# Designs tried in a protein design chat: VH-VL binders against Increased recombination centers protein 19 (IRC19). Part 5

Target 1, 188 residues: Increased recombination centers protein 19 (IRC19), of Kluyveromyces lactis (q6cq02)
Amino acid sequence: MVLIKSRKSIVTATNVCINSSSKFYLTEEQVQSLGDKEFLTASYRRFLRMRQFISKRQMVKESYTTYLRYKFKIEDFELKRSKLLSVSGMSAMDFRSSVQKSLCFLIKAFSISDAYSKDMIDDSHKCKKIIKNLLTVDYHRNRIINRSSNMYQYYRKDFTFFTDGQNIGLKQFEENLMRLNECLGTRL

## First folded at step 15 (VH-VL; from p1 with heavy chain S103P)

Design q7
Fold by OpenDDE, fold request of step 16:
Structure q7 (fold): chain C 188 residues (1-188), chain A 121 residues (1-121), chain B 105 residues (1-105)
Amino acid sequence: as target 1 above (188 residues)
Amino acid sequence: EVQLVQSGAEVKKPGATVKISCKVSGDTFSSYRMHWVQQAPGKGLEWMGRIIPIWDEAYYNQKFKDKATITADKSTDTAYMELSSLRSEDTAVYFCARGDWFPSGYSFDYWGQGTLVTVSS
Amino acid sequence: DIQMTQSPSSVSASVGDRVTITCKASQGISSWVAWYQQKPGKAPKLLIYAASSLQSGVPSRFSGSGSGTDFTLTISSLQPEDFATYYCQQYDSYTFGGGTKVEIK
C-alpha cells in the first residue's frame, strides 16, 4: 500500500521506492560539472547510502562496504578488464557514466517494490541476484585474504588467479561479471 | 546522440514474411529494452513486444505472439522484427523504440523513424 | 491486460488555451504512465514519464499528474507547434491509450 507518492519517490508501508531523488542518484549536472575528487566522493557516499537496502544482515553490509572500498580505492579496473578479456587498450566507456550506471544498477536491485511494473520487478530480481552472488564471492575471497597477507596481492592487485589454473571457477565468475559490465556499461 | 535507424519500406504479398531492422547508435544497446510498436494507417499506437538483448528475452503482446518474432544482435547493436503470414491488415508503420532504463524509468525515450510495410495482392 | 481509456478522442483549441487530456487505467498502476506527442508522419516523442516527470528538453507548459487509475496531461498554454496527437501509456504491459488529437479551433 502506497502511503506517500511524490515525483522523486514512493513510500509504501514496507519500502521506500526511489524514483529520481538526488539523494540517491547522480544527476546529469553532477556527472558533468563536479571535479574528479568531488565526483568520486559524491558517488561513494551514494553507494554507502545503499547499504541499508542491501541486506538486514550486518555481515552482508560489512562485505558490501569492504567491496566498495576496494572498488573505489584499490582496484585497477582497466588492468583487471584487460587480463580477463585479453584485450589491449582502455575501455571506451566513460568513467563517470559507468559509475552512474553502476549506482543505478544497485538502486534497481534494492529499491523496487511490488508497486512497480512487471518488467521493473523482473529487472530488480535479476540485479539483486547478481549483487548477492557478487558479495557472496567477495566474502569468501576476503576470508582467504584475511588468513594470508600474500593473498591480497594474488586476488586484488596482481590477479594471478586468472592464469595459475587453481581458481577456475572464480576466474569464470570474474570473466562473466566483466562481460556483463561491458554490455551494461557498468563497473561492478 | 542516440539514434535508432530502421530499415526501409517493404512491399509484400499476402502470405509472405518480412524482417525489419532497427540499429541503435550513440549509446549502449544491450542494457536497454527494444520495443516494437504498430500503427495502422490513421490509427493509434499498439505495442507489439520487446526484447532485452543482454538476456535475450523477448515478450509479446498476445495479439502479436503468432505474428511477430523479435530478436537482437548484440554484436551489431541491431534489433529485428519478423512478421510472418502477412495479411492486408498487417499494412502499417512499424516503429522500434528504446525503453529507457535510467533515469526516466521504462518509458520510450528514443524512437526509430518507422518502417512502412504494405501488404497487397 | 491493463486497458488505458483516453479522453477525449479529439479536442479543438486555440493558441493560448489550456488543454487537458485524461487517461483512465482499468486497474491501479501506481505512477507508471508516460505521455507521448506524435505529429503526422513522425515518430512519437516522449513528453512525460512516471506520470509527472518532464522529459528533458520538453517545454514546461507540459505537465502530468495522477496516480492509481486516473492520469492527466495538461498543456497550460497551447502553442502552434503543439497541435498533434497525444498518447498515454502504462508501463506494466505497455499498452497505449486511444490517442487525443489536438486540432486548431
Scores: ipSAE 0.657, ipTM 0.865, lowest interface PAE 0.9, mean pLDDT 91
Fold by OpenDDE, fold request of step 16:
Structure q7 (fold): chain C 188 residues (1-188), chain A 121 residues (1-121), chain B 105 residues (1-105)
Amino acid sequence: as target 1 above (188 residues)
Amino acid sequence: EVQLVQSGAEVKKPGATVKISCKVSGDTFSSYRMHWVQQAPGKGLEWMGRIIPIWDEAYYNQKFKDKATITADKSTDTAYMELSSLRSEDTAVYFCARGDWFPSGYSFDYWGQGTLVTVSS
Amino acid sequence: DIQMTQSPSSVSASVGDRVTITCKASQGISSWVAWYQQKPGKAPKLLIYAASSLQSGVPSRFSGSGSGTDFTLTISSLQPEDFATYYCQQYDSYTFGGGTKVEIK
């Protein structure tokens, strides 16, 4: 049941969906004309605007925000990638492209309409599920981190848990996510 | 530049099987849908099916469900379509095409050059 | 399956003419329609997506309109290079219209 329908969004009992997603994208002109810092800032803002669609639950929104901050400000993605994939000689991913694709991925996850085609709906659901799983995992990770300051370095910077054999499930998750990123060109 | 390059023309006998390839370059492969379209001589376009490489999920036009098998190799950015039990009616040009969400909105924005499959005794 | 009924099947026109091609969907499909141009011996080329959005690189003389079940492709002023066959397509099951051949009068 649709509770609120606007030109920009659809709010249901269980979900908030994007009705008009165009404004959440960076234009090609912006992508081409912005400097690196400006691009990152603009992208980050758009990711933040997506927070309202992530969940109705405040805790989830906070987790999302925390994750964004980590992704944009802290994470050494290439280091993580290299450690997980054990690949040598690969060029770094195109940063801007990966950010844009990630934003697109996120927008897809929360863009559902009754007017959408079957494949559109299916894609949206799949993306949403991935995002939810990602945030769930990150939420639990943060709970651990908040209990011990040393765990931040362990999980977020050094990625020691990739090799110490203590977090096999988490490692596997990260590997799968990274493989997904490789396939999609995203930076989730 | 994004390009879809298909394998060359094929001549087969009735009952045979043929496998056509479509290699994608210039962009990521797995993030898109790969579609196959049939065009019989002098006829229109007919959608056969598609695959989502990342999920390895193929979906078919019911008409071609028993005729075509669509696969993808993410390691080589190549989509395949296998046509089995070939008949004269299967003589056609087969196109691969890429489907994107944004900005093309799931339309087919890039096409292969087509592969002619001729089935004759 | 959603059917796309395209009309006319052929049209004879001259350079400079306005050409209109219509496509009717058997069911409501919002704006999820694309239009393609195909020249002999070539692959189709995307012209319009989402019923009315012009594909990059496509001349502005091409335009699309419609929603729900009725869709239209318009060539405002036919150019010599526009003589080709045009197809509509819906996104739900990706079915094509029967095609419209635009021929020289």
Scores: ipSAE 0.612, ipTM 0.857, lowest interface PAE 0.9, mean pLDDT 90
Fold by OpenDDE, fold request of step 16:
Structure q7 (fold): chain C 188 residues (1-188), chain A 121 residues (1-121), chain B 105 residues (1-105)
Amino acid sequence: as target 1 above (188 residues)
Amino acid sequence: EVQLVQSGAEVKKPGATVKISCKVSGDTFSSYRMHWVQQAPGKGLEWMGRIIPIWDEAYYNQKFKDKATITADKSTDTAYMELSSLRSEDTAVYFCARGDWFPSGYSFDYWGQGTLVTVSS
Amino acid sequence: DIQMTQSPSSVSASVGDRVTITCKASQGISSWVAWYQQKPGKAPKLLIYAASSLQSGVPSRFSGSGSGTDFTLTISSLQPEDFATYYCQQYDSYTFGGGTKVEIK
């Protein structure tokens, strides 16, 4: 049920959707001209702009922001990947490309329009579900981390929970997410 | 460079089954939609169906739902289409094509070279 | 199913001519239309996507317009290499138009 429709967004009773997504992307010119640091900063800003669409709930927005900070500033993605997939080499995917694809994935998740085709709508729903599940899992992870400071290293840096045999469900989730990233070329 | 390479021409008898392949290289495979298109001799293009490899979800044109079976092997970046109970009317060139993503749309940006399937007694 | 009615089925033209091909959808499909060029013995080639966006590498003499139900492909100045068959397509169920053969007058 649509309550408010504008050129840029659609506000429903439960969420806000993107109507025009072009402004949330980096232009090709920007991607080509920016240095690594500038590219990351610009990309991070784009991800932050998506916060308003993630949820109307402040708590969820905060979880999203926390997750973004971790992904952009802390996570050793290659280490995580190597441990999960038991591979020794680096990902063949270009870093900038993976970031862009991840942003695109997020935009798709929250872009709904009456003008969209059936497949577009279906893709949006699938992406949204994945994002929601991801944030839910991360929320619970953060709750554990907040109870004990040593858990940050355990879950976020060393990934000890991959091998300790005590977090089978979480490990499985991370494996599935990593496989998804391998398939999509994303860095979720 | 992205390339779609299809298997070679096939000659079959009526009632037979044929399976043609489409291998993708130069880009990710699983995230895109792989489409199949039929073109009878001297006729236009007709969409048959598509598969999303990552989800292993196939969708068919109603006209071809009992004729074609579309599958994908993510480990080899290859899409397949099997045609069963072949008839003379199934004689055609079959194309695989990749469907692009939003926001550029879902158009077919890359095509295979086509596979001729001839059904004759 | 959404039908795409393409017209004309054929057109005879000369080099330098302006050629216009029309496609009418049986129902509203926003801007989700693509145009393809196909030459004999070859696979189709994407020209226009999203009704009006030019595919990379395609000459600027090709343009697309329209929204809703009526769509148009225009070749501003026909070149020798443009003699081919053209198809419109909608994204919702991926149906093609009947095709338009552009041939030498």
Scores: ipSAE 0.565, ipTM 0.832, lowest interface PAE 1.0, mean pLDDT 91
Fold by ESMFold2, fold request of step 16:
Structure q7 (fold): chain C 188 residues (1-188), chain A 121 residues (1-121), chain B 105 residues (1-105)
Amino acid sequence: as target 1 above (188 residues)
Amino acid sequence: EVQLVQSGAEVKKPGATVKISCKVSGDTFSSYRMHWVQQAPGKGLEWMGRIIPIWDEAYYNQKFKDKATITADKSTDTAYMELSSLRSEDTAVYFCARGDWFPSGYSFDYWGQGTLVTVSS
Amino acid sequence: DIQMTQSPSSVSASVGDRVTITCKASQGISSWVAWYQQKPGKAPKLLIYAASSLQSGVPSRFSGSGSGTDFTLTISSLQPEDFATYYCQQYDSYTFGGGTKVEIK
């Protein structure tokens, strides 16, 4: 890998990072050997570091941070998956690998390099569009949600809105995102 | 570890069609570039095309555009290449290979074992 | 399309020799060059990517250099297992060089 430069830092490829510590990536050793609390802490820190590359606009940074907190602290991903896909089994990709792949997806989306090949530029644009759409949908969902126990529970915890026909567009978005996660091994 | 396993050797007559499979194990392949490479007997490597399974986006070397059809099945992590209207000059070993952003920036870091296709008589 | 002109076509060498293989792109390709080793009857194996990055598990006697249009693969001290055919590749639009067969003198 060529070194990837950004306005705030250099993001390096996995093979380059083996020879130097990187605060942006989760190594295979970290995925395999960290304790559960250490893994979650290391993961959360790395996702937080991406905040500075997503946008200079505070509104977007805050939307990202709010979404990140929801994903790490509140969301029952496996319940969401089972309801959206009408399945009873667990995800095929293990939790830690899916977190690592999700972080890689963000790195692809928001890394900037003068030395990117055509394939890298194309992949970066596609990942970026997906994340921007995700954050836009989440921003508008938050504006609708009254933080009463009924509305928050309905949209964020038990996902009742998938089945009542009142939120067909939002359900379709969530289903498409979950199917993407299944294909990529991610937890976006 | 990621492995690419190809279907076995094929013997075909001119005008026939062959479909070669390339199954990925050890990872999900949906975001890979899955490539196909021809090597005629005693010759070098020639890139034929690739697919990005998650986007269903195939891209071909112009030389092979009317000869090869590349597809992918995300549910089985298997890429396919179909060669149509076979002629004797299509006799070659056909390799699949993957490219991924990590670790090697879409270089071909894993290869299948190759599939010999022989077109004769 | 981007052509990769690889030279020489073959090299006769002894164990311990230094071998240099060159590859020239018809257009600038930054550092998107890979080098592969292929032994008879086997699939190619990635040695070098991004012009100079050593693939995991590849001996340090292999090195790559270059940027833009001119690239080299160097084997600093040839070993018995290094007798093979070597290919450069640009992986922006995926063209291979013609190959260099390294054989025993």
Scores: ipSAE 0.496, ipTM 0.782, lowest interface PAE 2.6, mean pLDDT 85

Design q7
Fold by ESMFold2, fold request of step 16:
Structure q7 (fold): chain C 188 residues (1-188), chain A 121 residues (1-121), chain B 105 residues (1-105)
Amino acid sequence: as target 1 above (188 residues)
Amino acid sequence: EVQLVQSGAEVKKPGATVKISCKVSGDTFSSYRMHWVQQAPGKGLEWMGRIIPIWDEAYYNQKFKDKATITADKSTDTAYMELSSLRSEDTAVYFCARGDWFPSGYSFDYWGQGTLVTVSS
Amino acid sequence: DIQMTQSPSSVSASVGDRVTITCKASQGISSWVAWYQQKPGKAPKLLIYAASSLQSGVPSRFSGSGSGTDFTLTISSLQPEDFATYYCQQYDSYTFGGGTKVEIK
């Protein structure tokens, strides 16, 4: 087992999270053996539990929850990928592994530990910066969508805005994020 | 499941350059720490440096900073170490190893088989 | 650089013996200590990480303990296959101990 440790103790909030094999982490056995619906349910619950580590600020927790609901219930990731990267065919990435890696990315981003190790601090800082940026972008996108009741399909489901010439910055952000996903094996 | 496979043994003359590869299979290596470790004949292990492929961030043991150049190619999941201006003292087995947060908390849980570099004559 | 002073340099023991190997760090490190086993002509193998966590697939006769600057690897009942050299490592700045050769009579 992996233990994330505080400098002042062997057990931290993040150690407790990781050492509880059924609550916060997807074990390799769970990835391989759960039925499809059971896997999605277990995954969603684990991502939702990470909310308690995201921030003390309610606004950030709500932004994260909104992001999760979109990612799990609405987003067509493969459609998004194909349009952003100008590729045909499906991702070569295994879906269940990509969900597990995405959960691990969030755990690294929001682990809070008194222990210092250069590698832990470096990973946490980089992962956290990326997640905070994507949540900020997602928040502002929601404000745009909410000003027009017909824009949800446009921005969230069929991604028509990628070709409109008016959302160049948002498209570039999405393209950069998708290329990061390709490198890391994630689905952020 | 994860495996690290290194390039084969090399025999080089003093002053030459060698580039050793370390191919990762069974996972994408972009977020790993990919480390290089020297073991001179009859001696212990000595850390040389590492790279984080996704960030292209290399960090070196000061002893090896002017000898080794560590790079990574994310598209092939392959890390490289180039040793320049080879001398007889550089004769050693060179290992690559990975560290990752999961499962073993940045410890070196997977190692390559080693590459013998011999510098002679 | 954090130096890792490993002792003893070698130990000769019989099958069934308890073997204890120690490492002392030159300054305080958290629990970021690993122990490796290396057999001749082979790559090192991780035994213990985070001072006391047993790597998957490693026999339970291996255990680690310690905190601060003093760390210990224990083999509770030495087996013939445990003939090897053992290294400690701190992996905050990546320093190995000098190694302990375990010889089985």
Scores: ipSAE 0.471, ipTM 0.778, lowest interface PAE 2.8, mean pLDDT 84
Fold by ESMFold2, look of step 15:
Parts: structure tokens; sequence; C-alpha cells
Structure q7 (fold): chain C 188 residues (1-188), chain A 121 residues (1-121), chain B 105 residues (1-105)
């Protein structure tokens, strides 16, 4: 169940289900047994591989790559969570499991099969809509941030915009996404 | 490891209501398809319905549409099935089961232990 | 609704025998078939999913095959612990076959 893809030749994605291939998926043993550096490397590599399945368009690929770099290298997820939900303490889902579930969410969104079951079609459609919306919001946020370094700190590092009353729509989006993450055990 | 633990056996009179619980441990159930299956004494398995807790989407076998109400509580990782207007023919073991994309492609890979509901005077 | 017709309804066999159980769907269901084993007084246990994929921890003497409408569960060498009832299920819309009771003679 592997997608074969080439930009410089005729390719067909047929009967692709990425759920069992070790190069696209993180097994429970990998989550539990890999060293910290090995886990982060394996995870990041798998998320990067999804880039081509998300879109053929360079702008979308770049937006996705920017999103990944932020999530892996910069975002303080637990700070973000505590500010949005007004809670203290750690997420119920441990870091490694949340990364695995986030990868599964993307796989479900972009796996291709000629014969999905009804449950797979339903889940794929819902995951895809959420990811596309998330990337759209992230793209627009990046355009704002490119204006100055103060905007980066404001939107990306300390999340000051949650309390300023000027970003109500973005705050609502982030709250909804964080509550979804709580329910699913993800870190989207 | 994922485990589904159901509430204990129930003895009810005709016309009563029963609510069976199915608690998931070892993982979160919010994105699962949580299914309910009836097995009358000496009979086969019959699918009753399912819920997707994150979307609050329940779907029923037409046979059980007016008998069963399936709900979920995401805060406790618990699915419920309520059976109303109990009759003697509702005497059965009721199983919960989960389906998820990974690893088994929405097959019912984990089952609860079953809850016997006996309807008699 | 998609009906799953399972046969035989029962089989009596000796240890070491090959046992074959079939299910026929009333319409095409691709490969979305699972096979379950149920022992008396216990919950069903998944053996095979997606028609032919062996569930983790299930002995390799169990195998599944088929696609479309005709599906088969095979036990290559029956063991005493294989006494049970076996069910096929299409899990695209959630119907079970009628079951096959395997009795060790």
Amino acid sequence: as target 1 above (188 residues)
Amino acid sequence: EVQLVQSGAEVKKPGATVKISCKVSGDTFSSYRMHWVQQAPGKGLEWMGRIIPIWDEAYYNQKFKDKATITADKSTDTAYMELSSLRSEDTAVYFCARGDWFPSGYSFDYWGQGTLVTVSS
Amino acid sequence: DIQMTQSPSSVSASVGDRVTITCKASQGISSWVAWYQQKPGKAPKLLIYAASSLQSGVPSRFSGSGSGTDFTLTISSLQPEDFATYYCQQYDSYTFGGGTKVEIK
C-alpha cells in the first residue's frame, strides 16, 4: 500500500493505503523504543514525505514545510495549550504518542485508494478538510508575520494575540483546534 | 494496550430501560467508531449501531433504530447504549467493539467482555 | 443491505484436518471482510481483516482469501483449541454472516 509519485514522468496513484508501510507510519514499538533523537528524526522524515501527497503546487508545499518547521523546532505546544484552555499541567497524551497520532491524522487525510471503505472515506474527508483549513490559516498568518519580528513573537512564540481583543477569529480557530487536539490526542 | 470494559449484567422487567457502559482505556476513543453488537442466547452476532464520539455521529441498524440510543462521553472515554421498552426478546449479551483506521482498517479489533441483559418478571 | 451468506453452518473435524469456511456477499464489497473466532461465553476475537491480513498474535494456520463477493477462511491444520464458532463480517456497512460452528471430533 504505497504511493508511487514522480513529477517528471507519468505516474498513477493506485490502491494506495499508507497505513502499514514503515517509512510512512510510526509503529507502537518505534514510539516506545527509539531514542529521543532517533524518534524526532524518524517522525520529521515521515511528515516531510507527506508533502508531495498534500499538493503538487509549490506554494502549498512551501506552506506545509514552514508549518512543519514551526511545529518541530519552535512551537511550545504546552504553553499554547495552557494559555488557550486556561489550565495548568501537561497534556494527558504524552509527546511521542501525540506525534504518532498527528502523523496518522495526515495519513488518513491524504491516503489514496480506489476502493476506500465508507469509514475510510468519511474519516479521510474530515481529516483533509481540517488540514486544508489549518494550512490556509497558517499561510495567512505567515504573511502577517513576515512584516516584522515583533509579529513572529506575538503569533508564534508567546501567543500574546490570544488576549489582545484584536484577533478574535484567529483565537477562536486556535481554541477549536486545541480542543480537537485534546479529544484526538494530536498536536496539530 | 486498548481495553474495553463494559458494565455488569442486568436483570430487568418488561417495559424497563437499561443503559450499558463501555469504557475505553489504554488510548483515547474520540475518533473511534464505537459499535454495539447483540447476541441473543444461542444465536449469532447482529450489529446494532455505532457512534463516532468526536463528531457525535450515531448511525443505527434500522432494526434497532427505535430500541437503542447510542451516546458517548469524551471526557470519560465511555460509550453508552440505552435500550428502552424492554421485552423478553431483548434478552441477550450486548458487546461493544471499536474500529479505527490503524492498525486493522476499521475492523472490530477490540471488543468489550459483553453485558448480559435478562428481561423477565 | 449487504447480506453475508456463510457456509457451512457447522463442521465436525479431527485434529490436523484442513477446515474451509466460506462467505458470499450479496454484492461486491472489495476486500472489506473480517473473520472472527468466538468461544462459548466469550467475546469474538479478530482473526483476519481486509480479507487476507492476519491479525497480530493469531496463529499462521489461519488464512483468509477472496475479494469482491466470495471469501474464504482456512484453518490449515485444526488444533483442539480451534473449537469455536467463526463469523465473517463485511465492515463497509457492518453485517455478519450466520456463523460456522467447528466441532472437534
Scores: ipSAE 0.550, ipTM 0.798, lowest interface PAE 2.1, mean pLDDT 84

## First folded at step 18 (VH-VL; from p1 with heavy chain W55F)

Design f1
Fold by OpenDDE, look of step 18:
Structure f1 (fold): chain C 188 residues (1-188), chain A 121 residues (1-121), chain B 105 residues (1-105)
Amino acid sequence: as target 1 above (188 residues)
Amino acid sequence: EVQLVQSGAEVKKPGATVKISCKVSGDTFSSYRMHWVQQAPGKGLEWMGRIIPIFDEAYYNQKFKDKATITADKSTDTAYMELSSLRSEDTAVYFCARGDWFSSGYSFDYWGQGTLVTVSS
Amino acid sequence: DIQMTQSPSSVSASVGDRVTITCKASQGISSWVAWYQQKPGKAPKLLIYAASSLQSGVPSRFSGSGSGTDFTLTISSLQPEDFATYYCQQYDSYTFGGGTKVEIK
């Protein structure tokens, strides 16, 4: 097994990991001081920078990019949330906080440190697994979307698949993910 | 405001079992790691274990693995710790503490007020 | 397991004094150290996390430094409310130091 360690990253045969780099984070000052547009841009840029760590597989990277674009430019998160968790009556989280936490979640998933404790490692793995599952699901969703133009509206905007009774597994996945977001304050 | 409120003091006989609770309010219970810390009279702090409510996954200090059972009820935002086969050496104040998932890392940013467990014959 | 050796076990100081508490880890732990203050009959209070990050609401007279194995908590100017016991804690296995009681001189 090949292991390449640098100041910035650790590269294995299967993975590229962040080596305790702070450059991917948004500072609290940035989160508080940036305008909305600047914040979104800065956040999006950082998410894009994470693409190299998501996977060595081009397909996964493309799926990630597609998902990222959707999340930042298209998704009505509140609509999605309301449709999935209408019974919960939970309040929406702060937008900037949720984006920041989502970024932190992603960074945690793909970070490595020799000083990591067992819990840190386990948490990183959990985050990674969640991200991988998310992207896997989205990959398959996109395959369907690419087959029919009306499926984009169906899956990405109207979320009709929540109620049509034909996508029970996908709905359950989205529900679980949304509940996770509610717990963590993220918007994955 | 985030608050951790623990159950009241307990007096038990040797060999007995006690279950103490820690209710979290003011924030999302499941978003954090809940820890338990022991402090014997006049002594320092000792970490016992933790649970991640989202995953319902507990992890223990080896010293306490056979002594403590940590659980969480997400529906009531409450963490529990059960101490079995109580001995005099288990007499201590037990704290629950919260570990932030993102910001404060694996430190304990909020604490319960502590629960005194006294084991005496 | 990683051991945290805290020193001194106690220190007598006066208001206005500079107080420094040290914690030494048995092995390198980067910056994964927190500091707590505990007053009698009360729960510990987080002061510093990640070795040097000041917890919200904590006075700026408290500061943390160090990396690797040696960590320090510094109170730049001791205040009456600062007389308490202080603990370091490492993130790996969550081991605490033995504590340092800051007493009035």
Scores: ipSAE 0.733, ipTM 0.917, lowest interface PAE 0.7, mean pLDDT 92
Fold by ESMFold2, look of step 19:
Formats: sequence, C-alpha cells, structure tokens
Structure f1 (fold): chain C 188 residues (1-188), chain A 121 residues (1-121), chain B 105 residues (1-105)
Amino acid sequence: as target 1 above (188 residues)
Amino acid sequence: EVQLVQSGAEVKKPGATVKISCKVSGDTFSSYRMHWVQQAPGKGLEWMGRIIPIFDEAYYNQKFKDKATITADKSTDTAYMELSSLRSEDTAVYFCARGDWFSSGYSFDYWGQGTLVTVSS
Amino acid sequence: DIQMTQSPSSVSASVGDRVTITCKASQGISSWVAWYQQKPGKAPKLLIYAASSLQSGVPSRFSGSGSGTDFTLTISSLQPEDFATYYCQQYDSYTFGGGTKVEIK
C-alpha cells in the first residue's frame, strides 16, 4: 500500500502551493494558463500516476490504464452526454475544470492515511466504490466488444446501443454516471 | 469565490415552524458538506447537523434531531434547515457553513452571514 | 460525544500582549482542531485548521499547536482588531469549545 506524502499537503493543495505535492493534482494556474496540448499532457500524466494507488495487482492497473486511454483519446463526451440526457448544446462546466475535478475525485478515492477524519474516510470510501464499479462495468463491456469496427463503433464511438432496447442495464449505468457528472462537475 | 447567503431574519410565535435557506454560489455545491450552527443570544456556537447534498445524507447532533430537519436542493445550490415546534429558547442566530476536502480538510472555511430567529409570544 | 473544554472564558488584555487560549478534548482527536474568530454581529472566521495550519489571509501573529487532546491558540502580539470571541472546534464529530472573549482594556 502506497501513501501519498503528508495528508496535510493534499488537504491544503488549493491554499498552499507545494512543489512536491503538485505532481498528483492540477493547480489553478495550470488550469488557467497552460496551452491545450500541455494541459492534456499534464492531465494524462496525473491520471496515470494515480494507477499506483488503485491496486497492487497488475491486471487492475492495466484495466484502469485501458479505461483512461479510452476517455482521453477516443470518447466523445459531449456526444455521449447529449444522447443520454436528450439535450442539445455543450456542457455548462468548463472542460478544464471538469478534468481537474475528475482528478480530485480520484485522489479522494485512493488517498490513504491513518490520520484521516471520519468524514474523509467516509468520502474516500464512497468515491472508491463509484470508481471500482465503473471499472467493473468497463471490464464487462470490453468482454462483449471485439475490435471489429461494427461493435467498437456501436458501444464506444457513436453510442448506438442507447436506443436498441437490448442494453438497458448498461444504458441505465451510463445515465446515472452522466447525471452524477452533471452534479459534481466531473467527466468520469 | 465561494459565498453563502442566508435568508432574512424571522419573528415567530411559540409552536410555529421556520425554514432557513443558505444559497451557495459555486458549481460544486453537491460535493460540499453543509453544516448548521446555532448561537443563542450572548452565548457560544453549537453544531446542529450537516448534510452531504450529493447523497442527500443528513446527520444530526442528538440535541437537535427532534427540532431540526436539514435538506438540500442540488438544482438551486441551496441548503435548508427547518425548525419545528419553536420555543423561546430557540431564539438564536443560525449559521450555515461548508466543509470541503481540499480547501481546509472539512473545517468550516466559509460561513453564511447568519439568520436571526426570534420566538416570542 | 467528544467534548471540548475551552479556557479561559474571558481575557482582559492590552495591545501588544501575548494571549494564549487552550482547549482540551475528552478523547484523542489527532490534529482535527480548528480555531475561529467571531466579532460582534458577524459570522465566525476560520483562523487555524488541522491544529496548526494557518488559513490563507490570516495574520502570522496567530498560531496553533497541539495534538491528541491538548490544543492552544496563541496571539503573539494583540492588536486592536483582535477584540473578539475565539472558539475551538474538533471537526471529527463537530463540537465547539465554550468560547473565550478577548477584551481590550
């Protein structure tokens, strides 16, 4: 089990800028001032760095990495959102802020400290359950998709399965996750 | 900047009910923990309870669990506290406050301005 | 329930004085203590969190110390704007101390 150095540095990340702690989160300066390519690169590195806290088991780390690549390189989040919520137009939440908030959600899920308050332990547990569930769903989705263009397009790119009446459980999961994202300002 | 704005002062008779609102400016209201604090005239601060809006999960100080009902409306970024069966000893200023993991480790870093509730016959 | 016993209940002091306020928890609470300042007619303001961490924008004359059960707030050189009531709080289960009124003579 790997502990993030000093829970106080994580707790105060927005109030105290500590160079050694910044490799796990995105500062407000980074969100506001980086160029687009630099922002995406910095973000992706931080999400990858979190894999060391998700599990000691290599299979779970690989599943996380596969999910992360999909989210960063392939998923059209705004298309998915519009189809699930039956809305037109873009998300109200700024893209960069939503990435930052998603990273913070992961930090809460997988941070470990003996000195956590009861509220921190509770919040960490709740966030962890959500992340573990989404990875489990993604693992099972991968079991039904081969890399043929038909199945991958159907489930991963244009989300045609939302309307087929055959994937009710998976659609319901995606609706619930998207509504959670709307409430929290995340892009999980 | 996060800002908490409470509803205005209220004068009530014994036995009445009052509902105090706490409007939060910010897009992550649902991820905060929202707290309520009583301060009787000339007296100290007393924690009443809190809610986790995303889970609609309220937890109360045992002293206030039969007096207060804490709710949240995620669509309007507003927390509420309802006080029932008012008595003269419920005369106090009531504050809302927030806790957030990354700001100050769930200490109360932002407070509403307070709402005076006066109960008199 | 964790009780916070705060002392003294009041202090009469002059500008420039060192003021020390203490809180004792009825059981160990690690460092999960906050200190608040409240001026008459206003909401409390966070000064110190996690026992010793200074909140942004708070003057450095304020400091906190302690762990476990015994905690202190110190004002190293009292200023005229420090006339206020001060509260400790354990925020593992959210109990406040009784408060300390600091009166400037």
Scores: ipSAE 0.494, ipTM 0.784, lowest interface PAE 2.5, mean pLDDT 84

